# VH-VL binders against Soluble guanylate cyclase 89Da (Gyc89Da): the designs that were tried, part 10

Target 1, 197 residues: Soluble guanylate cyclase 89Da (Gyc89Da), of Drosophila melanogaster (Fruit fly) (q9veu6r1to197)
Amino acid sequence: MYGMLYESVQHYVQEEYGVDIWRKVCHIIDCKHNSFKTHQIYPDKLMPDIAEALSACTGESFDFCMNFFGRCFVRFFSNFGYDKMIRSTGRYFCDFLQSIDNIHLIMRFTYPKMKSPSMQLTNMDDNGAVILYRSSRTGMSKYLIGQMTEVAREFYGLEIKAYVIESQNDISGGTAGPIKLTDGPLTVIVKYRLDFD
Below, E stands for the ipSAE of ESMFold2; O stands for the ipSAE of OpenDDE; V2 stands for 0.75 times the mean of E and O plus 0.25 times the DockQ between their complexes.

## First folded at step 4 (VH-VL)

Design pb06 (from pb01 with heavy chain T57R G99D D100E F101Y; framework fv_diridavumab)
Fold by ESMFold2-Fast, scan of step 4:
Structure pb06 (fold): chain C 197 residues (1-197), chain A 120 residues (1-120), chain B 111 residues (1-111)
Amino acid sequence: as target 1 above (197 residues)
Amino acid sequence: EVQLVESGAEVKKPGSSVKVSCKASGGTFSDYAISWVRQAPGQGPEWMGGIIPIFGRAKYAPKFQGRVTITADDFAGTVYMELSSLRSEDTAMYYCARDEYWSDYYMDVWGKGTTVTVSS
Amino acid sequence: QSVLTQPPSVSAAPGQKVTISCSGSSSNIGNDYVSWYQQLPGTAPKLLIYENNKRPSGIPDRFSGSKSGTSATLGITGLQTGDEANYYCGTWDSSLSAYVVFGGGTKLTVL
């Protein structure tokens, strides 16, 4: 993954939990970086490793930490001038959902080796939507929920509830045990429900 | 349905510059990336750079960094590619191409190409 | 000069099948999807295969793609004279920071 994703995590972990907790996380994962470089590529396993270490330090679940990291990413972008990328999709959250693959195209153009998941709006009704997610990475399903939740809140003033209704081939960590990230032909498939409120 | 219409053939002298345009017909560029790809006679295609018009930021292949400029007029639905300090080896067919889907930066809609000849 | 290596030519009779290989490295084919383009004489390239093995609408199922390790293959069954063209593979190369790198091309001749 690009260092920008890890910069967002470092910034908001320090803001929410303090610099001492971030230093403990770095010690657990054997990370000696004082800062991440925005366009530098780091191992994909680093994101779940940070979530597991933060979980151990705070008592929050792995899923909570991954969700938090997804929200951090959107907040980081908003504060540093990338909000045009999201607001250009239209006036409503439904416009964003219909254009969600285009957001990942914009992200890939700027950060080319970020292997963004494929996302499709499969169903939409008055009360919500169903999103089909495909990725070569395991353990990232709750990160996506964080991103969707923060986009809806930040750019559309909409509170949503997002949750997994089906998953295939996804390996998710808990508060214990390591996570192995895979690249290549293995495809993680997750269906999400987004309830509008 | 959507077509990419490129400007006409150009003949240029070494050291000059050329600016080629690409206009969407039957749609807009707002949801897509547009790439410029050239092909010298008897050679394979070579990616030069691209732009996402709504974002306004261009990206260039290292070989062309400093010589190529890609710009977009999103309101007019037109993308431009300007190549400076022309050399004889810049003689090629120049294509604009659209990436309609985000997946892997593949190009699914191509312009017919603009011939650029550089000769003294 | 090409980042991706293809055989310069391949030939077969009508009705037969051919395979065209594309060889790269871990920084390109080994870590990203492969696309294939068909270029008939005097025309722009046309997308034939994307994401290793998917076909755009309008492309017959006799065209197929596959990828293994750092190599990809385009397969054409039921060969027709109208298939005479140059074929190019393409992918992303992270080591060069290039958006897309292409193969040098394979000329298919139908005898």
Scores: ipSAE 0.000, ipTM 0.458, lowest interface PAE 13.9, mean pLDDT 78

Design pb07 (from pb01 with heavy chain G99E D100Y F101D D104E, light chain S95H; framework fv_diridavumab)
Fold by ESMFold2-Fast, scan of step 4:
Structure pb07 (fold): chain C 197 residues (1-197), chain A 120 residues (1-120), chain B 111 residues (1-111)
Amino acid sequence: as target 1 above (197 residues)
Amino acid sequence: EVQLVESGAEVKKPGSSVKVSCKASGGTFSDYAISWVRQAPGQGPEWMGGIIPIFGTAKYAPKFQGRVTITADDFAGTVYMELSSLRSEDTAMYYCAREYDWSEYYMDVWGKGTTVTVSS
Amino acid sequence: QSVLTQPPSVSAAPGQKVTISCSGSSSNIGNDYVSWYQQLPGTAPKLLIYENNKRPSGIPDRFSGSKSGTSATLGITGLQTGDEANYYCGTWDSHLSAYVVFGGGTKLTVL
């Protein structure tokens, strides 16, 4: 993953839990970096490692930490002008959902090594939407929920309830198992329900 | 079945500009990005830049930054590449090519190329 | 001077096997998928291999790809006269100026 994702995690972990907790997290994962560089590539395993370490330090679940990191990313990327990109998709959250794959294409131009998930809006009504997610990465399902809830809140003033309906070939966000860091022998498929209030 | 159709050959004088078009047919811009790649006689391909047409977001290779502009007319299904301050070394075949889907990062459909000759 | 290094030419007889190498660095091949393109005389490049080792529909199985570290290889078995072409590797380079880079090309002559 790009360092921008890790910069967002460091910034908001320090803000929410304090510098001492972040230092402890770095010690546990053996991270010697004083900071992350926005455009540098870091191992994908680092994200779940940070979540497990933060979980150990705070008593929060792994799933909670991954969700929090997803929210952090959305808050942070406004620093790079991506908030304008989100708002340009339309006036409503459903406009964003219809454009989400194209947003990933835009992110690829800025971050060409970004291993973006495919997201397809499969159903939408007045009360919510169903998203079909495809990725070669495991363990990221709760991170996506964090991103979706923060986009809805930050840009559309909408409180949503997001949850996994079905998951295939993914690991549980509550497990400490390692993620598979290959060219993707298995495709992770997740269906999310987003309930609009 | 998506096809990319490029505009016709151009002959230009040094210092002028050239604008090449690339029209997509049989598909929508929501599914892909378009790259511009040039190839000088006897040389390998050289990536100039690309665009995501539905958003108009473009990125350029450093060698061409400041001289190249890539734009899209999503309504017309057409992407343009304009290269300014032309020099004799800009004589090349210019291709547009589709980058397929979010995760594929390869160019699977190519236009047949537009010859641009810069001569005095 | 290309960012990715390929041998300028290779040659072999019909029915033989040939390999074409593509060498890069950690900022390109070391970090991303490699694609290969075939360019027959007078035509546009054609996608031959994507994501290191996958073939598009219609590409014969005698064409194969592989990647190890910062290098990639295109293999062609059972050479046919119709394989005479230029071959180019390609990948993304995100080091300082995130952009697509290609090899200088290898001219395959079937003798």
Scores: ipSAE 0.005, ipTM 0.471, lowest interface PAE 12.6, mean pLDDT 78

Design pb08 (framework fv_diridavumab)
Fold by ESMFold2-Fast, scan of step 4:
Structure pb08 (fold): chain C 197 residues (1-197), chain A 119 residues (1-119), chain B 111 residues (1-111)
Amino acid sequence: as target 1 above (197 residues)
Amino acid sequence: EVQLVESGAEVKKPGSSVKVSCKASGGTFSDYAISWVRQAPGQGPEWMGGIIPIFGTAKYAPKFQGRVTITADDFAGTVYMELSSLRSEDTAMYYCARDFWEGDYMDVWGKGTTVTVSS
Amino acid sequence: QSVLTQPPSVSAAPGQKVTISCSGSSSNIGNDYVSWYQQLPGTAPKLLIYENNKRPSGIPDRFSGSKSGTSATLGITGLQTGDEANYYCGTWDKSLSAYVVFGGGTKLTVL
């Protein structure tokens, strides 16, 4: 994954839990990095490893830590001036959801080309939306919920309830709904419901 | 329709630097990337690097990493390409082009800036 | 030193058809969209085809594109003298850490 994601995690773990907790996390995962480089690619396993280590140090669940990291990314993004990118997608939260794949495509410009997650708005009504997420990475379903929740709150003043309604090939939090793990293509597929208040 | 207006021809000494500008006319840089592509006499195009103005981050081809710097002045609608430590093989036409990352294509091109490196 | 291979030249008479090939690998054409550019002498390149087979506004139906596996082709029908130019394919190559790579070019001669 991109170093920017890990920079956001380090920054907000230190802010919320303190430098001593971050030092313990680094020790557990055997991480020699004092800092992450924004445009470097780091192992995908590093993000779940940090969540597992933080969980061990704080007593919070793995899912809680992943959700926290997703929220932290949005806060970090906003604080470093990237809020213009999110705001450029449109006036409403649904405009953002329709445009989220474009943000991922644009972000590839600053990083080596790799397997990018895709997100698609599949359904929308007066009460909410359904998005379809596809990725080669496992364990990231709660991270996405954190991101969506914080974008809605920070940029659109909207409180949402986000949750997984179906998943396939994802190891985080188990499998929900009728979609089950298969021995076919190695692709994580998750459907999320976003309820608008 | 957006036009890309490049600065005028340059003649430079070996070891110096050149800075070429690219201005948007009839539009803004907010919704796309700008790439710099050069073409030496009698040769094909060579991508040097590009920038997404809204993100503010540039990416460079490995051959030019360390010698090229691409910057954007989003407010003025101008993108710059600076190439340092000039050599005779840097003599070329330099183009800026509007880059649609999602489709991997460049649809609007500047007319080109000739840069000649001579002693 | 082009990563994408094109024939150096092709030729045909006015009114005929021609195809120009562009061969790459799994790290470029096999993984990403292909675009085609026309360059008349003394001019900047002009986009002819994007996303493998789409035409920008103003490009006539005589120009078409296709992609199969690690190769792409540009087709030109009803050749006109004004089509005499250099043609370049372009795509992203992830293995070279380069954003865009171009083919070496094909000189089309009409007449």
Scores: ipSAE 0.000, ipTM 0.461, lowest interface PAE 11.3, mean pLDDT 78

Design pb09 (framework fv_diridavumab)
Fold by ESMFold2-Fast, scan of step 4:
Structure pb09 (fold): chain C 197 residues (1-197), chain A 119 residues (1-119), chain B 111 residues (1-111)
Amino acid sequence: as target 1 above (197 residues)
Amino acid sequence: EVQLVESGAEVKKPGSSVKVSCKASGGTFSDYAISWVRQAPGQGPEWMGGIIPIFGTAKYAPKFQGRVTITADDFAGTVYMELSSLRSEDTAMYYCARDYWSEYYMDVWGKGTTVTVSS
Amino acid sequence: QSVLTQPPSVSAAPGQKVTISCSGSSSNIGNDYVSWYQQLPGTAPKLLIYDNDKRPSGIPDRFSGSKSGTSATLGITGLQTGDEANYYCGTWDSSLSAYVVFGGGTKLTVL
């Protein structure tokens, strides 16, 4: 993954839990990085390693930490100047959901090594939406839920409850081990329900 | 099944500009980018740049930055590549190709447009 | 010189196996997936391999790809006369102005 993702995690872990907790996390995972470089590629396993270490330091679950990291990314992404791109997708949260693959195409020109998931809005009703998610990575479900929750809150003033209704070729909630890249393109398939308040 | 249809051959004088078009047939631009790749006689392919048509966002190879402009008319389903300040070294076959979102490869190619720069 | 290095030519007899190499650096092949393209005389390039080792629909399984470190290889088994063509590798380069780079090409002659 790009260093930008890890920059977001470091920044918000330090804000929420303090510098001493971040220092403990770095010690547990044996991280020698004083800072992450935005365009440098780091190992994918670093993300769940940080989540496990933070979980151990705070008593929060691994799933909670992954969700938190997804929310952190959206906050950081907004401060990095990409907020206008999200707003350009349309007036409503469902416009954003329709446009996620297009946002990934734009991000690819800036970050060509990014392994982007595919997102498809499959159903919409008065109370929410159903999203079909395809990815080459396992264990990212809670991270994605964090991202969707923060986008809805930050850009649309909408509080949502997001949860998995079906998954294929994914690990359960990411609580059992490291994130892995699958051998095929977009072989991890997850359906999410997003309930609107 | 998407096909990319390119405009006809061009013969241009040094110092002029050329504008080549690429139209999607049998599909839309909604979920992919279009790249422009040229190939001089006897040489390998050279990537010039690409665009995401629905957003109009373009990216250019360093060698062509400042001379090439790639634009999209999303309503017409057409992408354009304009190359200015033409030199004899710009004589080449110019291809448009579908750059399939984050998969980093070009799976559908136009047949190519011959551009000849001669005085 | 091309950013990605390929041998200029390779030759083999019908039914034989041939391997074409593509060498890069940590900023390109070391960081991204590799694609391979076949170009028959007078035609546009055709995608043979994407994501290091995947075949598009319609490409026979005698074409294969692999990647190790900063190098990639295209393998062709059971060579046929119709395989005579130029072959190009391609990937992204992760410079500040990241862009698609191609190899210089390998001319395959089937004798």
Scores: ipSAE 0.000, ipTM 0.476, lowest interface PAE 12.9, mean pLDDT 80

Design pb10 (framework fv_diridavumab)
Fold by ESMFold2-Fast, scan of step 4:
Structure pb10 (fold): chain C 197 residues (1-197), chain A 121 residues (1-121), chain B 111 residues (1-111)
Amino acid sequence: as target 1 above (197 residues)
Amino acid sequence: EVQLVESGAEVKKPGSSVKVSCKASGGTFSDYAISWVRQAPGQGPEWMGGIIPIFGTAKYAPKFQGRVTITADDFAGTVYMELSSLRSEDTAMYYCAREGLEWSGYYMDVWGKGTTVTVSS
Amino acid sequence: QSVLTQPPSVSAAPGQKVTISCSGSSSNIGNDYVSWYQQLPGTAPKLLIYENNKRPSGIPDRFSGSKSGTSATLGITGLQTGDEANYYCGTWDYSLSAYVVFGGGTKLTVL
């Protein structure tokens, strides 16, 4: 993954839990980086390793930590100056969901090696939406929930409840497995319900 | 089909600056990144930089950092490239090129015809 | 100077096949997709191959691409006089802070 994802985690872990907790996390994962470079590629395994270490240091669950990291990314992304992109999709959260693949296309100019998940809005009504997520990465289902929740809150003033209704080839819950970049046929498929209540 | 239309040829003196424009015809820049690539006589292409017009965000090749400025007027559907402190070595054909929309990497699928910039003492 | 190395020229007769190599490093070809461009005299470059081996609409299947390790190859079969042009490879480079790099070019002469 790009260093921007890890920069967001470092920044908000330090803000929420303090520098001492971040130092302990770094020690547990044997992190040799003084800081992360926005455009440098880092191992995908690093994200769940940080979540597991933070869980051990705080007593929060792995799923909670991954959700928190997803929220952190949106906050960091907004502060990094890309909030105009999200706002350009339309005035409603469903406009964003319909445009998210288009956003990923534009983002690849800045991050050409980005392995974007595919997200498809499959149905929507006045009470919510269903999205279909496809990715080569495992273990990211709660991270995605965090991202969607924070986008809805930050940009649309909307409180949503997001949850998995079906999943295939994904690791969810507190059993941390390596995030495998599979060059083969393995594709993680997750179907989410987003309730707009 | 979409074409990129560049401004006309320029003849400049050393130490001056040049500003070249690129406009989409038969399409729009809103969903694309636009790159500037130059080619000196007898040489290969050299990437100078690019811009995403919707954000106004530009990035530059290290060789041109500090001398090149790429801007976009999204309302007019026009991208500009300005190169300052011109030397005879800047004599080249200057192309704008559109970057493709495929997720697995960027490549330049539509090119302008090029603008000749000649720097003469 | 170019970051990617190509032979300066190649030549072959009509109907023959030719290959053009493009050599880089782990920071560019070894780590990203390669594109190829054809430039006829007096014209802008034209995309021939993207993502290592894919052809855009309108490019005949006589043109093919491949990549192995830190090198890429453009193949042209059934060579025609209209193929006489300069050919350039291109990719992203992560080590030099220059996001797009091109090869120095190969002039193909059809004898």
Scores: ipSAE 0.005, ipTM 0.472, lowest interface PAE 12.7, mean pLDDT 78

Design pb11 (framework fv_diridavumab; at its last look DockQ between E and O 0.04; V2 from the best seeds 0.00; counts 0 for: pae E 11.4 > 2, placed apart)
Fold by ESMFold2-Fast, scan of step 4:
Structure pb11 (fold): chain C 197 residues (1-197), chain A 121 residues (1-121), chain B 111 residues (1-111)
Amino acid sequence: as target 1 above (197 residues)
Amino acid sequence: EVQLVESGAEVKKPGSSVKVSCKASGGTFSDYAISWVRQAPGQGPEWMGGIIPMFGTAKYAPKFQGRVTITADDFAGTVYMELSSLRSEDTAMYYCARGEYFDSDYYMDVWGKGTTVTVSS
Amino acid sequence: QSVLTQPPSVSAAPGQKVTISCSGSSSNIGNDYVSWYQQLPGTAPKLLIYENNKRPSGIPDRFSGSKSGTSATLGITGLQTGDEANYYCGTWDSSLSAYVVFGGGTKLTVL
C-alpha cells in the first residue's frame, strides 16, 4: 500500500488517542519508521498489524479500528484537494457511487502503483444501494465501510448503514492478519448493502 | 452506445501545431476517460495521453510531455488534442478512444475512425 | 520500440488454430490486466479481449486470452479469412509513468 494510507492512520490515531498511544503501536509492531512517506510502497500487512496493535492499546475491536482507519483516509485525502473531485461527481451520494472507478483512475494518475478495488453500483432503491466490489486484497471490508460512511456523512450529509451481503474469497476480522494477496489469480468479490436513513 | 466523431484530415508544415477534436455523439463521455492514440504508417499504436472530462484531469506519456495538450469542453461535448512543434515523424493517424476503467483494468472499448495528420513542406 | 514484444507475423490455414504471444515484465503484464485489439486493414482498432480473458459482447468464443507471469497469449480457433488483421496486446505500465503501453503487433495471414 502507499504511505499516504499509513500517514492518514498515524495522523488521526495521534489526534484521537494521543502521541503516546501511537508510540506504543509502533513498539508493538516493531516499526522502524518515524513517519510514512506519501509516495513510498509499504507492506499490505502493516494495515492489519496497526489495527491489532491499536486494538490492544485501546480496548477497541479490530473491526472498529479498521473502520476508523477507513474514515481517517477520507478525512486525510481532502488535505490533497480531493474534496473538489468528490463534489464534481454530482449532487447525490449515488452519483459518487457511480463514479468510484473514475475516482480510482484519477488516484492512479498520481499513484501509478495503486491497486484500488473496482466498485459497481448494481441496484438502487428509495432506501439504499447495492455495490459490487472486486479486489485482489482480502480483509478490507470494514475499511471500505468506513470510507463509504465518511464520504456519505462529510460530503452528502447522509447517514448510512453499510454491511456485507455476500462475499467470495474474502477473509475479514480475526487475529491472523486478514489482509494479504490471494494465492493465484483469485479475485475477492463482495456485495455491500448501503441503507440510507 | 457512444460514437466518437473526429475532425478532418490536416496537412501541416514542420514547426507548426495541429489541434484535433473528438466529439461524443449518441451519448456522453462525461463519465469516461478519453485517450489519444496515434499510429504512424506501418507502425503499432502509441498512447499519447488521456483526460477524464468530468474532472478536467489529463495525463501525458513522457515522450509527448511538453508538446501535447489535451483539453475538454463539457458544453460542446468535445475533447481536443493539440500537438506543437510538428516534425515529419508526427505524420500519423490520430485516434481518440473511450477508456473503460474497471477492476483496475484500463482498456479502450470505443474508437473514433481516426484523423490523418501529414507533416510536410 | 515497443515495451511489449509480439512476433511480427503468424500464419495458418482456414479452420486451424493459432496463438499470438505478448511478452512483458513485472511492471506491466506481471502486475496488470492485458487487453487485445484487432485491426482490420483501413480500420480503427477494435477491442477483442479485456481483463486477460474476457470477451466483449459480439466477440465469438473462438477468440480466447490467457496470462501467465509476465506473458499473455491470444488464441484463435476455427480460423476464418475474415480474421486476417493486425493484433495488438495492451496493458498498464507502472514503471514508465504511462497509462497504456501496446505491443508492436502481429500480422495474421490466413493462407
Scores: ipSAE 0.059, ipTM 0.654, lowest interface PAE 6.2, mean pLDDT 82
Fold by OpenDDE, look of step 5:
Structure pb11 (fold): chain C 197 residues (1-197), chain A 121 residues (1-121), chain B 111 residues (1-111)
Amino acid sequence: as target 1 above (197 residues)
Amino acid sequence: EVQLVESGAEVKKPGSSVKVSCKASGGTFSDYAISWVRQAPGQGPEWMGGIIPMFGTAKYAPKFQGRVTITADDFAGTVYMELSSLRSEDTAMYYCARGEYFDSDYYMDVWGKGTTVTVSS
Amino acid sequence: QSVLTQPPSVSAAPGQKVTISCSGSSSNIGNDYVSWYQQLPGTAPKLLIYENNKRPSGIPDRFSGSKSGTSATLGITGLQTGDEANYYCGTWDSSLSAYVVFGGGTKLTVL
């Protein structure tokens, strides 16, 4: 994953928990980087490892940490002007949900090697929506919940409830390029229910 | 431009161990994966394993599991490959190579010049 | 003996086209991107093709790659004397534990 994702994690871990906690996290995972480069690629496994380390340092659950990281990204990417992109998708949260794949497509011009998930809005009703998440990347299901929750809150003034109703190959962990650190499945499929007005 | 500089040729006896180094010139290994690939005379390349210096975690090919150790010194910008219990069949050119992190990218785009390791009685 | 199978040798005259095949299985070529490497005599391998059909900077367009099913092919058009080398395909194998595998290599002779 690109360094921008890790920049957001570092930034808000430091902000919410302090620099010392971040240093401890880095020590636990034996991370040698003091800072991340926005456009540099880093191992996917680094994300859940950071989450696990943060969990150990703070007492928060692993899922909480991954969720938190998703929120971090949304809070952070406005620094790069991507907030305008989100707002341009439409007036309603469902418009955003339907436009996620397009957003990622546009992002690939700036980040040509990004491996984004597929998001499909499969159902919508008066109380919310159902989305289908597909990814070649493992362990990011809770990260996505954080992202969706934060987008809803920040851009649409909505407090949503997001939860998994069905999943396939949704395992924790991540992978790396020429060295696969995990032997995970090729495709992760997660069906989410989003409750919102 | 990043170059990979490997240590000099080695001559070893059977049963001994060899440690080859790979140093980044013009950059660092921290943002890349470093693999070790050997090539015996007249044969094709064989992947031995690799390391992500940022993690300090190495992965090995099944064939070499338990006999090879790959480590990284980020301060020195150097990656090491140690092969123990050397056999005559281990005589080969040993290359270090750089790779990316994406699961879909398995290519190695920067190679060292190689280190010759000769195992003989 | 190699996980990926290549023809031992191919040959053609200058200016002609040659193709080098690489055959694997569902656990390697069938699942992952293929890369190709050129190795000139006395030198380290050089990346020619990555992600099945992409060329790194500096590689001329007369080199091409393709993949179908469990097989990959390297194409070289406008063959030059300087193309005489060994060529290797490579990819991941996930049969047991994920690891990089190479073909046995193909020696290209320019007649």
Scores: ipSAE 0.029, ipTM 0.608, lowest interface PAE 5.8, mean pLDDT 89
Fold by ESMFold2, look of step 5:
Structure pb11 (fold): chain C 197 residues (1-197), chain A 121 residues (1-121), chain B 111 residues (1-111)
Amino acid sequence: as target 1 above (197 residues)
Amino acid sequence: EVQLVESGAEVKKPGSSVKVSCKASGGTFSDYAISWVRQAPGQGPEWMGGIIPMFGTAKYAPKFQGRVTITADDFAGTVYMELSSLRSEDTAMYYCARGEYFDSDYYMDVWGKGTTVTVSS
Amino acid sequence: QSVLTQPPSVSAAPGQKVTISCSGSSSNIGNDYVSWYQQLPGTAPKLLIYENNKRPSGIPDRFSGSKSGTSATLGITGLQTGDEANYYCGTWDSSLSAYVVFGGGTKLTVL
C-alpha cells in the first residue's frame, strides 16, 4: 500500500487516541517509521497489523479499526486534492457511487502501484443502493466501506449503513469456494446493501 | 454500439505538429478513459497516453512526455492528441481506444479504425 | 525494445493448438492483469482476453489466457486459417510512472 494510507492512519489515530497510543501501536508491530512517505510502497499486511495493535490498545474490534482507518483516509483527502474530485461527480451520493471505478482509475494515474477494488452500483432506490465489490486483496472490504460511509457523511451530509448480503473469499466473512477458481490469487466478492438515513 | 472515429489522414514535415481528433458515436466518452495508441509500419502498438474526459486528467507514457498533449472537449464528445516536433519515426497509424477495467486496471475494449500520420521531408 | 517479450512467430496446422508467451517483470505482469489483443491483417487491434483469463462476449472459448509469476500465456485451440494474425499482450507497468505497455507481437501462421 502507498504511504498516504498510513499517513492518514497515523494522523487520525494520534488525534483520536493520542500520541502515546500511537507509540504503543508502533512498538507492538515493531514499526521504526517516524513518518510515512506519501508515494512509498509499504507491505499490505502493515494495515491489518496496525489495526490489530490498535484493537489491543483500545479494546475496539479489528473490524471497527479497519473501518475507522477507511474513514481516516477520507478525512485526509484535503491534503491531496481528492475532495474536489469527489464533489465533481454530482449532487447526490449515488452520482459518486456510479463514478467510483473511474475515480479509482484516476487515482491509479497518480499512484501507479495502487490496486483499487471495483465497486459497481447494481441497484438503487430512494432509501439505498446495492453495490458489488470486487478485489484481488483480502481483508480490505471494511476499510473501503469506512471510506464510503465517510464520503457520504462528509460530502453529502448522508448517514449510511452497509450490510453484507453475500460474500466470497473475504477473510473476515467469506463463504466457501472462490469465484472462478484458479491456482492464482482469489477474487474477493462482497455484495453490500447501503441504507441511506 | 459505441464506435470511435479518428480524424482524417495527415502528411506533415519534420519539426511540425499534428493534432488528431477522436469522436464517439452511439455512446459517450465522459465516464471512460480514452487512450491514444500508435503503430508504426511493421511494429507493435505503443500506448502514448490517455485521458478521463469527465475529470480532465491526462497521463502520458514516458517516451512521449513533453511532446504529446491529450485534451478533451466533453461537451463536443471529442478527444484530441497533439504530437509536436515530428520526426520520420512518428510515421504511424494512430488509434483512439476506450478503456474498461477491473480493480482500476485498464484495458482497451473499443478501438477506432485508426488514422495515418506520415512525416516526410 | 518492448518491455514485454513475445516470440516473434509461431505456426501450426489447422485444428492444432498453439500457445503464445509473454514475459515481463514484477513491475508489470507480476503486479497487474494481462490483456491479449488480436490484430488481423489491415485492421485495428481487437481485445481477446482481459484480466488474465476472461473473454469478452463474442470471443470463442478456443481462446484462453493464463498468468504465472511474471509470465502470461495465450492459448488457441482448434486453429483456423482466420486466426492468422499478430497477437499482442498488454498490461499496466507500475514502476515509476504508470503507463500501458504492449509486447512486440507474435505472428501466427496457419499452415
Scores: ipSAE 0.005, ipTM 0.542, lowest interface PAE 11.4, mean pLDDT 80
ESMFold2 (binder alone), look of step 5: mean pLDDT 89; pTM 0.924

